# Miniprotein binders against q53ft3, part 36

Target 1, 195 residues: q53ft3
Amino acid sequence: MFGCLVAGRLVQTAAQQVAEDKFVFDLPDYESINHVVVFMLGTIPFPEGMGGSVYFSYPDSNGMPVWQLLGFVTNGKPSAIFKISGLKSGEGSQHPFGAMNIVRTPSVAQIGISVELLDSMAQQTPVGNAAVSSVDSFTQFTQKMLDNFYNFASSFAVSQAQMTPSPSEMFIPANVVLKWYENFQRRLAQNPLFW
Key: E = the ipSAE of ESMFold2; O = the ipSAE of OpenDDE; V2 = 0.75 times the mean of E and O plus 0.25 times the DockQ between their complexes.

## First folded at step 6 (miniprotein)

Design m12 (at its last look DockQ between E and O 0.37; V2 from the best seeds 0.00; counts 0 for: pae E 3.5 > 1.5)
Fold by ESMFold2, look of step 6:
Structure m12 (fold): chain B 195 residues (1-195), chain A 83 residues (1-83)
Amino acid sequence: as target 1 above (195 residues)
Amino acid sequence: SVEELAERIREILEKVQEYYERAKKLLEQGDVERALLLLKWAYILARKALRLAQELGLTELIEEAQELIQQIRELMEKIRESQ
């Protein structure tokens, strides 16, 4: 159903289902994390009239969980970037995770996703200092990933004169990677959500 | 009004039935993974419809939601046991 991505870490695609409509990802070493990406996984979207409310929780100095609404994911916005650096301990609003018996470790924060009716989500107020993804922010993040991939792949380029014989090994011409890069950038500039 | 809310619950239950039938078709085609995803969505919808019907005391809709929930649960458990 959902994925969770932090820069420099492997993507998480196996959320803990803590209730029929509630899903949790653990974020170890949470104090080093500035942003988290939450997105819908797979080919089956939310049912019409449904969406996901996204919350963040970390243990405060008293060890009690504080869940803070970061924002939403919906069929119209299936991926979102949230800023979690600078969130204040104890700042929170009404949320569906307050009574849940979810396993917590003191150094591990959590991302919670509660599947809700869209009408119910309209009543919720996100915390004011969380950065909710925009088309501009998503475009910039994606552009940086594009540049990183192209630079990495290009660092291994060799000419045919430099290659050793490897008959069982498959190769792709370097210009294929460049053409892919150029095409992807053009499509991203036209519609950052085309994927 | 209560009647408007009842009609909304009926619309939700209609979607639950649609997802349940689609999941059964996917199982017949051997697509267990997508069938389970549809059943999970159907289950969530049905549970929310049940809660709304209970809050309004709408006995007929409560029974209808409970029947769908049971059907979905039984099919999901059968799939899990056959893995």
Scores: ipSAE 0.268, ipTM 0.681, lowest interface PAE 3.5, mean pLDDT 74
Fold by OpenDDE base, look of step 6:
Structure m12 (fold): chain B 195 residues (1-195), chain A 83 residues (1-83)
Amino acid sequence: as target 1 above (195 residues)
Amino acid sequence: SVEELAERIREILEKVQEYYERAKKLLEQGDVERALLLLKWAYILARKALRLAQELGLTELIEEAQELIQQIRELMEKIRESQ
């Protein structure tokens, strides 16, 4: 349902479900990360009136996780870019994920997505320095990252005749990836920012 | 308002029902993987709807959510048994 992308790293499409309505991506070596993109895969949309609140966690001076609200993803805004570099030494509080016993290593930060009502999301205030303000900058960066992912994935494409039998593995047709890419591009172009 | 929240819960439950029915159709077509994905999502939404309904004391919506959760669980169990 969700993807997480960091420049120079492989895309993550398998979030860990840590609660009924909460999903987490691990970010190793988070200190080197400036921006993260969170996006919907487009396979299953949010129900009407629902979206995702996106949180970032980093260890405090005591090694305890500090969670901060970065922003939101919705059907209307299926992707968002967040600057996390300025948050690594900031103040935070325990938000929805704070009560969860999430096993993590000290060197790994996390992106958390909480599925919530849009009305509830509207009452939340993201940290001010996390959202990338420029629509153009957001679009350009996201496009580059998406292109990188698409190119990477496509490099592994083989014809059915070239496939080696591997019954234990699942394969995704290249056309599915292409359709996803095209659909995501279209949605991004239509409404890059929700707020 | 409570009424507005109730309507949102109903919308969630309608979507749960939709996903459940779609999953059943996918199972009939032999697409177990996609069916399971929809059922998992349906389950998440149904559980959320249940919690919201409970917080608001909306008895009818609680019952509906519980029923859908049970249906989803049963179907997922059937799938597991068939594998």
Scores: ipSAE 0.173, ipTM 0.608, lowest interface PAE 2.6, mean pLDDT 81
ESMFold2 (binder alone), look of step 6: mean pLDDT 90; pTM 0.895

Design m13 (at its last look DockQ between E and O 0.25; V2 from the best seeds 0.00; counts 0 for: pae E 3.6 > 1.5)
Fold by ESMFold2, look of step 6:
Structure m13 (fold): chain B 195 residues (1-195), chain A 83 residues (1-83)
Amino acid sequence: as target 1 above (195 residues)
Amino acid sequence: SVEELAERIREILEKVQEYYERAKKLLEQGDVERALLLLKWAYILARKALRLAQELGLTELIEEARELIQQIEELMEKIRESQ
């Protein structure tokens, strides 16, 4: 049903099912993990009106699990990237996984997925700044990166009257950079994921 | 309001029945993996419908949900035994 991916590690596709509607992935050496990707496997989507609430758990100083709501996966957003680097000392929140400390070492955290009715999920509030893969957020990041590059390149623009001779250097007309900027920006507005 | 919620639970149970029937068809076609996935979804839906019906004391819907749950459990067990 679900997959879990951490950069530099093999994808996990075999969640531990801990209840009929609850699934868990172990994350060993969680202190070195900054982001995790959670996504739906297979070709059969959630039933209409359902989705998945995604939680992160780490052991506290007493070895007890502390669960935090990261966000959601749904048929409309079947994969999501979550930032966990800032969550490794926070307080827990309400969650459906109980207070159990499933067999693990102090360096092992967990990703939990609880299948819920969408109405129930709408009443839940994720921990702040955990979700980073919304299309709007990605588009805004990409637009700002685009502006940054254009402004940087343009700050080195000179007219031919201002140039010193550099016969071994190659030059790009500033108009080429501007055309690229305008074209990329147009394409981003049409389809934020074109690149 | 209670009648409105009862209709919502009936809608959920209709989806459970639909998924159960689709799973049976997939089993007839030999697609055990997809059939099992549909049954897992149907089971989750049926358990949530049962909980809602119990909260409202809707005895007919409780029995319908329990019957569907039992059917799903029996079919899933049959699949696991044959694997």
Scores: ipSAE 0.270, ipTM 0.677, lowest interface PAE 3.6, mean pLDDT 77
Fold by OpenDDE base, look of step 6:
Structure m13 (fold): chain B 195 residues (1-195), chain A 83 residues (1-83)
Amino acid sequence: as target 1 above (195 residues)
Amino acid sequence: SVEELAERIREILEKVQEYYERAKKLLEQGDVERALLLLKWAYILARKALRLAQELGLTELIEEARELIQQIEELMEKIRESQ
């Protein structure tokens, strides 16, 4: 349902479900990360009136996780880019994920997505320095990251005749990836920013 | 308002029902993996709806959510047993 992308790293499409309505991506070596992109895969949309609140966790001076609201993803805004570099030494609170016993290593930060009502999301205030303000910058950066992912995935494409039998593995047709890519680009172009 | 929230809960439950039915169709077609994905999402949404309904004391919606959760769980169990 969700993807997480960091420049220079492989895309993550398998979020850990840590609660009924909460999903987490691990970010190893988070200190080297400036920006993260969170996006919907487009397989299953949110129901009308729902979206995802996106949080970032980092260890405080005591090594305890601090969670901060970065922003949101919705059907209308299926992707968002966040600057996390300025948050790594900031102050925060233990919000929705703080009460959860999430197993993590000290060197790994996390992106959390909480499925919530849009009305509830509207009452939340993201940290001010996390959202990339420029629509153009957001679009350009996201497009580059998407292109990188698409190119990477496509590099492994083989014809059916070239496939080696592997009954234990699942394969995704290249056309599915292409359709996803095209659909995502279209949605991004239509409404890059929700607010 | 409570009424507005109730309507949102109903919309969620309608979507749960939709995903459940779609999952059943996928199972009939032999697409177990996609069916499980939809059921998982349906389950998440149904549980969310249940909690929201409970917080608001909406008895009818609570019951509807519980019924859908049960149906989803039963279907997921059947899938597991068939594997």
Scores: ipSAE 0.161, ipTM 0.596, lowest interface PAE 2.7, mean pLDDT 81
ESMFold2 (binder alone), look of step 6: mean pLDDT 90; pTM 0.901

Design m14 (at its last look DockQ between E and O 0.30; V2 from the best seeds 0.00; counts 0 for: pae E 4.3 > 1.5)
Fold by OpenDDE base, look of step 6:
Structure m14 (fold): chain B 195 residues (1-195), chain A 83 residues (1-83)
Amino acid sequence: as target 1 above (195 residues)
Amino acid sequence: SVEELAERIREILEKVQEYYELAKKLLEQGDVERALLLLKWAYILARKALRLAQELGLTELIEEAQELIQQIEELMEKIRESQ
């Protein structure tokens, strides 16, 4: 349902479900990360009137997780870029992940997505510097990330004749990835304003 | 308002039912993977609706959400047993 992408790293498409309505991506070596992209995979949309609140968690000086609201993803805004580099010294906010004993390694930050009602999301205030404001820069960055992902995925493409029998492995047809890419591009072009 | 939230919960539950029924159709067509995905979403939504209804003390919606959750769980279990 969700993907997480850091420039120069492999895309993450398998979020850990930590609760019924909460998903988490691990970000190792988070200190080197400036921006993170969170996006919907496009396989299943949010139900009408629902979206995702995106949080970032990093360990404080005491090793305790500090969660901050970065922003939102919705059907109308299926991807967002967040600057996380400046958040590492910030104060924590109220967050839906606080009660969860998520086993963390000290060098790993987390992106959390909470599925929420849009009305509830509207009442939340993201941290000020997390949202990348430039639409053009966002579009360019997202496009580069998408290209990187597509190139990565396509590098593993094999014909059916070339497939080695592996009953334990699931395979995704290349056409599915291509359709996803095309759909994402179309959405990006139609709604460049990621609020 | 509580009434507005109640209506929103009802809308969520309607969507849960829709996904549940669609999942059944997909199962009939042999598309187990997509069915499971829809059921997972239906489950998430139903649980959300349940929590919201509980917070508001809406007994009828609580019962409806619980019933849908049970139906989803039962169907998911049947799918697992068939795999």
Scores: ipSAE 0.044, ipTM 0.499, lowest interface PAE 4.1, mean pLDDT 80
Fold by ESMFold2, look of step 6:
Structure m14 (fold): chain B 195 residues (1-195), chain A 83 residues (1-83)
Amino acid sequence: as target 1 above (195 residues)
Amino acid sequence: SVEELAERIREILEKVQEYYELAKKLLEQGDVERALLLLKWAYILARKALRLAQELGLTELIEEAQELIQQIEELMEKIRESQ
């Protein structure tokens, strides 16, 4: 049903279902995570009148879970980026994840998704500053994606003297990739909405 | 009011039935993946309707929700056995 993405990590697509309407993803080494993306999988949306409330949980100094409402995913907004770096010292909020029987360690946080009726979600108030503005979130995601692509492509670079003929393959000069990267990065920094 | 909530529960159960029938159609077409997803959604809806009906003591709606839940569980189990 749901996916969870953290920059520099593999996408998680197999949430642990902890109740019929509640799903969780583990976030190991959560102290190093600043943003998390939560999104819907598949081609079948929420039933009409339903959506998902998204929570962040981290262990407090006693190892007890502290849950905070980040925001929502719905058929109208099927993915969202949440900033969690400023939340790890905050107080908990009202939440539907009560005494869960999930075993956790002090270094592991969780993202929880509770499938709710939309009218119930309208009564919930997310913690402040969790939602990232669309411009800033696109810019940060795009920059990390650009860096990852450039580093990956560069790892295959070979000199002309080291090339061997391979007539079944097409090649492009490495400087084309570098030029594209520099141009795109510059334009994105000047105007995140240029595309 | 209880009357408004009872009508809301009936609307939810009607949607559950629609999803159940759609899932059966998808199975006839061989689209098992979408059918299973739709049944999972129907199950979640039916369980929420059951809880609401139980909180209000609406015996007929409780029985309707329980019957739909049983039908959904049976169909999902049949699909798992045939896979």
Scores: ipSAE 0.217, ipTM 0.642, lowest interface PAE 4.3, mean pLDDT 75
ESMFold2 (binder alone), look of step 6: mean pLDDT 90; pTM 0.900

Design m15 (at its last look DockQ between E and O 0.19; V2 from the best seeds 0.00; counts 0 for: pae E 3.9 > 1.5, placed apart)
Fold by OpenDDE base, look of step 6:
Structure m15 (fold): chain B 195 residues (1-195), chain A 83 residues (1-83)
Amino acid sequence: as target 1 above (195 residues)
Amino acid sequence: SVEELAERIREILEKVQEYYEYAKKLLEQGDVERALLLLKWAYILARKALRLAQELGLTELIEEAQELIQQIEELMEKIRESQ
């Protein structure tokens, strides 16, 4: 359902489900990470009125995880880029993942996604320095990558109406994600600027 | 408002029902992979709806959510047994 990307690293498409409505990606060597991309795989959309709150977790001075709200992903905004480099030295709270006993390695940060009502999300305030507003080379790359993924995946999409009489939602076979990933990695290895 | 939230919960549960029914159809067609994806998502949504309903004390929605969760779990178990 969700993907996570760090520039120069393999894309992650298998989040760990840590709760009913919470998913986590591990980010090894997080101190070298400036930006992270979180995106929907497009296989299954959020129901109307729902989205995902995206959190970042890093160890504090005591080695305890600190979670901060980065932003959101929704059907209308299925991908987002977050700057996390400035957060590593910041203060945070144990929010909504903090009460969970998530086994983690101290050198590994985490991206958490919480499935929530849009109305509830609207009441939350992301950290101010997490949103990437400027279009730089990395942002361009990420956008092109995500567009590539979306275009590829969507080409295999079928509506429920096409499969069954009543539903109107679109579905993408799960194996499409794998195929895209393999192709993307192959092309990236050949030419990092193939996009 | 509570009424608005109740309506949102109801909408979620309707979507859960749709996913559940569609998953059953996919299973009949032999598409176990897609069925499992839908059931997993349906389960997540149903659990979310249940929690929300419980927080608001909405008895009817709690019962509906619990029933859907049970149905999803049973179907997922059947799939596992068939593999």
Scores: ipSAE 0.088, ipTM 0.552, lowest interface PAE 3.4, mean pLDDT 79
Fold by ESMFold2, look of step 6:
Structure m15 (fold): chain B 195 residues (1-195), chain A 83 residues (1-83)
Amino acid sequence: as target 1 above (195 residues)
Amino acid sequence: SVEELAERIREILEKVQEYYEYAKKLLEQGDVERALLLLKWAYILARKALRLAQELGLTELIEEAQELIQQIEELMEKIRESQ
């Protein structure tokens, strides 16, 4: 259902399902992470009237999880970038994960997604410092995202000799990905806001 | 407005039924992946409707939600067994 991406790391697409409507990704070495991307997988969107509330959890000095609401993913915004660098010492917020979550090692944080009715989400207030606020920080994050996408796509590369024909699937030549990557990098370097 | 909340729960359960029926249609077309995803969504909706109905003590809506949940679980299990 969901993916989680940190710049410079492989994308995570296999969330741990901790309840019927709750999904969790582990983030080891979270102190080095400044931004995370949470996005929807698959071809079928949320049902009408639903969305996902996205939380960040880190262990406090006693090893107890501190959960904070980052924001939302919805059919209208199926991918969102959250800043977490300023959240690693704040107070927790109300959250649905406490009884189902177990404190892990001090260097591991978590991203939690709770599938909710949109009416319920409207009553929730994200922490205010989760937004991206700087062009230089945004450009750095975007560059790391591009590098990660290239590494991800490249991990599926096969030679023509390894290829198994499948008429029900579409394939993209690897050089298309490289050409896209090179073009995007040049455009971003010329104008970070060209998009 | 307990009556307004009860109507909201009925709307949710109607949507659950719609997704359940559409999932069955997708299965007839052989689109198992989309059918299973719709059933997972329908399950989540039905569970939320059940919780709302339980909080309000709306016995008939509780029973309706529970029946839909069971139907969804049975269909999802049949899909996994046929894989």
Scores: ipSAE 0.245, ipTM 0.674, lowest interface PAE 3.9, mean pLDDT 76
ESMFold2 (binder alone), look of step 6: mean pLDDT 90; pTM 0.896

Design m16 (at its last look DockQ between E and O 0.38; V2 from the best seeds 0.00; counts 0 for: pae O 5.8 > 1.5)
Fold by OpenDDE base, look of step 6:
Structure m16 (fold): chain B 195 residues (1-195), chain A 83 residues (1-83)
Amino acid sequence: as target 1 above (195 residues)
Amino acid sequence: SVEELAERIREILEKVQKYYERAKKLLEQGDVERALLLLKWAYILARKALRLAQELGLTELIEEAQELIQQIEELMEKIRESQ
C-alpha cells in the first residue's frame, strides 16, 4: 500500500503493519537523512473519506521515541516529501503510535502512517518545517523516487523460462510494475501538487 | 456537533456495509484477493466508526458497528479456512 524513499537509498515498499490502521517504515542511520518521500503504491487506495497521517519518530536524548506529525497522503495526494533533518531537536506532539510497543533500535528512526478520516486529518497541524512546498522540488524528488523504484524492481526481472519454481513465493509480472510507473508519472504530470 | 458526528458515523457504517456486500459478490465471482482487500478496509472503517460511537456514547451506532465487525471477521475467517 505504501512506499518510503530516502534519497540515495533503496526504496521501501514493505511497511510493517503494527495495527489495523497503522504502518511503519524503519529508517536506519536517520541522522544522515534530510528528506523522506512517502507515497502510495497505487495498488490499494484509501477508502472514500480516508487518508494517511504521516509521522516521524526519533529517539530523544533519553532514548525515548519522539513522534511528530509530518503531513498527509491521500488518494488525491498520493505522495509527499518531508524534511526531517530539522526535526531532531523538536518536541513531540500527540500521536497515534504512543500506546504501541513497537520494537525499535536506538539508531533507527521510523516513519509511521496512520489511516484516518479526512475530517480528523483536517484538524491536525503538521510541524511547520517538515513540508516541502516547492512544486519543482517535489517533482524532482518524485521523479527520482520513481526511477529508483523502477530500476530496483527491474533488476530482479527474469523471464518465465528463467524462473525457478518456488511455490511459497508470490511473483509480480514486470508489466504490472511498468503500468504502475506509467500511471504514476501520468498522475504526477497532471497534478504535481499533491498537497 | 454530536448530531453531525453521529451522521458521519452512519455514513461510515453505510460504506462498511457496501464494502461487505461487494466483497461477498467478489467471492462469488472467485476474486478472493479483491474481496479480502475490501474486507480489510471495511474492517478498518467499522473499527473507526465503533471508536467514534463509543466516544460519543451512541448505543445504537455502537451496536451496529459491532455487528458489522463481527460479520466481517466471520467472513474473513471463512475465507482463511477455505484457503
Scores: ipSAE 0.019, ipTM 0.363, lowest interface PAE 5.8, mean pLDDT 80
Fold by ESMFold2, look of step 6:
Structure m16 (fold): chain B 195 residues (1-195), chain A 83 residues (1-83)
Amino acid sequence: as target 1 above (195 residues)
Amino acid sequence: SVEELAERIREILEKVQKYYERAKKLLEQGDVERALLLLKWAYILARKALRLAQELGLTELIEEAQELIQQIEELMEKIRESQ
């Protein structure tokens, strides 16, 4: 039903089902994680009128879970990116998961998904700044990167008449790609949001 | 009001029935994976309807939800045994 992805790790698609309507993913070494993506696997959508409330849990100094509502996944928004780096010291929120149902070590956090009626979800308040739009951010980055690369590479195009006779074709020097890559990396290092 | 809540429960149970019938059609087409997923969704929805009906003491809706839950469980068990 659900997937959970952390950058640099294998995607998890086999959630632990802790109740008929509740699913959990383990996040070992959670202190190194800044963002997590939660998404529907896309085989069958939620029933009409239902969605998923997404929670993050980490152990406090006593080893007790602290649960925080990150946001939602729905048929209209079937994937979401959540920032969790600032939440590892936050206060808990009201949640539907029981502490005794979920066994974990002190270094393991969890993502919980509770399948709920949309009416019930409307009364829930996520922690601030946790939700990040995955579609808009990805689209903006991809569009800017594509435009940037095409414009740069195209400025070095040579005419087909300057090469082996191949009418109606254009070619670019091989080093243009390297120049673009180096420029793009330098700009990202200085300002990751320059795009 | 109680009658408004009872009508919401009836709407939920109608959706459960529709998902159950769709799952049966998928089984006839040989699509066991999608049928099982629909049955799991129908089960979740029926259990939520049952809990709402129980909270309001709506005996007829409790019985209707329990019957649907039983039908769903029996079909899921039949699929499990045939695999």
Scores: ipSAE 0.248, ipTM 0.679, lowest interface PAE 4.0, mean pLDDT 74
ESMFold2 (binder alone), look of step 6: mean pLDDT 90; pTM 0.895

Design m17 (at its last look DockQ between E and O 0.36; V2 from the best seeds 0.00; counts 0 for: pae O 3.1 > 1.5)
Fold by OpenDDE base, look of step 6:
Structure m17 (fold): chain B 195 residues (1-195), chain A 83 residues (1-83)
Amino acid sequence: as target 1 above (195 residues)
Amino acid sequence: SVEELAERIRELLEKVQEYYERAKKLLEQGDVERALLLLKWAYILARKALRLAQELGLTELIEEAQELIQQIEELMEKIRESQ
């Protein structure tokens, strides 16, 4: 359902589901990360009237996780770029992940996505310095993300004749990935400001 | 307002019912994967509706949400048993 990308790193498409409505990506070596992109894979949309609140978690000086609201993703805004470099010295806010015992290593930050009602999301206030507002920057970064994902996925492409039988594994046809890529590019071109 | 929130809860529950029925149809067609996906969403929506209804003390909506949750859980369990 969700993907996460850090520039210069491999795309993450397998979020850990920590609750019925909560998903987490691990970000190792988070001190070197300036920006993170969170995006919908396009395979599974949000239900009508719902979206995702995106949170960042980092360890404080005591090693305790500090969660901050970065922003949102929705069916109408299926991707977002967040600056996280300036958040490392900030204070935590109320967050939906606090009551959850999420196994975490001190050197790993996390991106959390909470599936929420759009009305509830509208009442939340993201940290002010997290949202990247530049349309051009967003478009460029999103394009790089798309290229990275497509290149990554395509590198695993095999013909049916080359496939080794693996009944326990699910396979996605390459044409599905291509269609996703094309659709996402089309949407980006039509409206780069998803929010 | 409470009335507006109540209406939103009703809308959520209607969507839950829709997803539940669609999931049943998908199961009849043998599309278990898509059915499970819809049921998961239905479950999330129903749980949210329940929480909202509980916060507002809306007894009828609480009961409806609980019933739908139970139906979803039962169907998901049946699917698991069939696998």
Scores: ipSAE 0.083, ipTM 0.549, lowest interface PAE 3.1, mean pLDDT 81
Fold by ESMFold2, look of step 6:
Structure m17 (fold): chain B 195 residues (1-195), chain A 83 residues (1-83)
Amino acid sequence: as target 1 above (195 residues)
Amino acid sequence: SVEELAERIRELLEKVQEYYERAKKLLEQGDVERALLLLKWAYILARKALRLAQELGLTELIEEAQELIQQIEELMEKIRESQ
């Protein structure tokens, strides 16, 4: 049903099914993991009206599991990348994976997937900055386009001393392009979808 | 309303039955892997429908969900024994 991938490791496709609707992947040496990919296996999607809530669990300083909601996988988004590097000391969230484990539980992080009705998932709020989704890709693409334009335009820059007179032609001062570039970058960092 | 929720539960159970019948057809064609996957989804759906019916006290729908769950469990067990 589900797969889990960490960069530099073999893909896991054999989740431990801990309930009819709950699946878990173990993540040994979790402190070295910055991102995890969760995805749907097979050719048969979720039934209509259902999806998967994806959680991350790590042991706290007492060895007790701390669960955090990362986000979702659905038929409309059957794979997702989640950043977990900033979550390894975060506060736990409400979760469906049962009560507190005993203090003797081995110190291994886990990815949990709970199959839920979409209505139930709408009531859940992922921890901030966990999703690395299409917004990150859009931002990076936009930044590359911006850099490409600026580098191209600046490669033709000439000083006024180098310029030949052309009174009928229109010119744009290079600092105008630089100001546009700087303003665009600042706004993109504040809101990747401002444009 | 309760009537709207009951209709939603019936829709879920209809989907469960659809998946069950599709799984049987796939088994006839020898596609055990896809059949088992459909049965696993049907089982999850049926369990969700059962819980909703129980929360609303809808006795007829509870019985329908339980019957479907039993059929699914029996078919999945037959598949495991045949493999």
Scores: ipSAE 0.404, ipTM 0.748, lowest interface PAE 2.3, mean pLDDT 77
ESMFold2 (binder alone), look of step 6: mean pLDDT 90; pTM 0.897

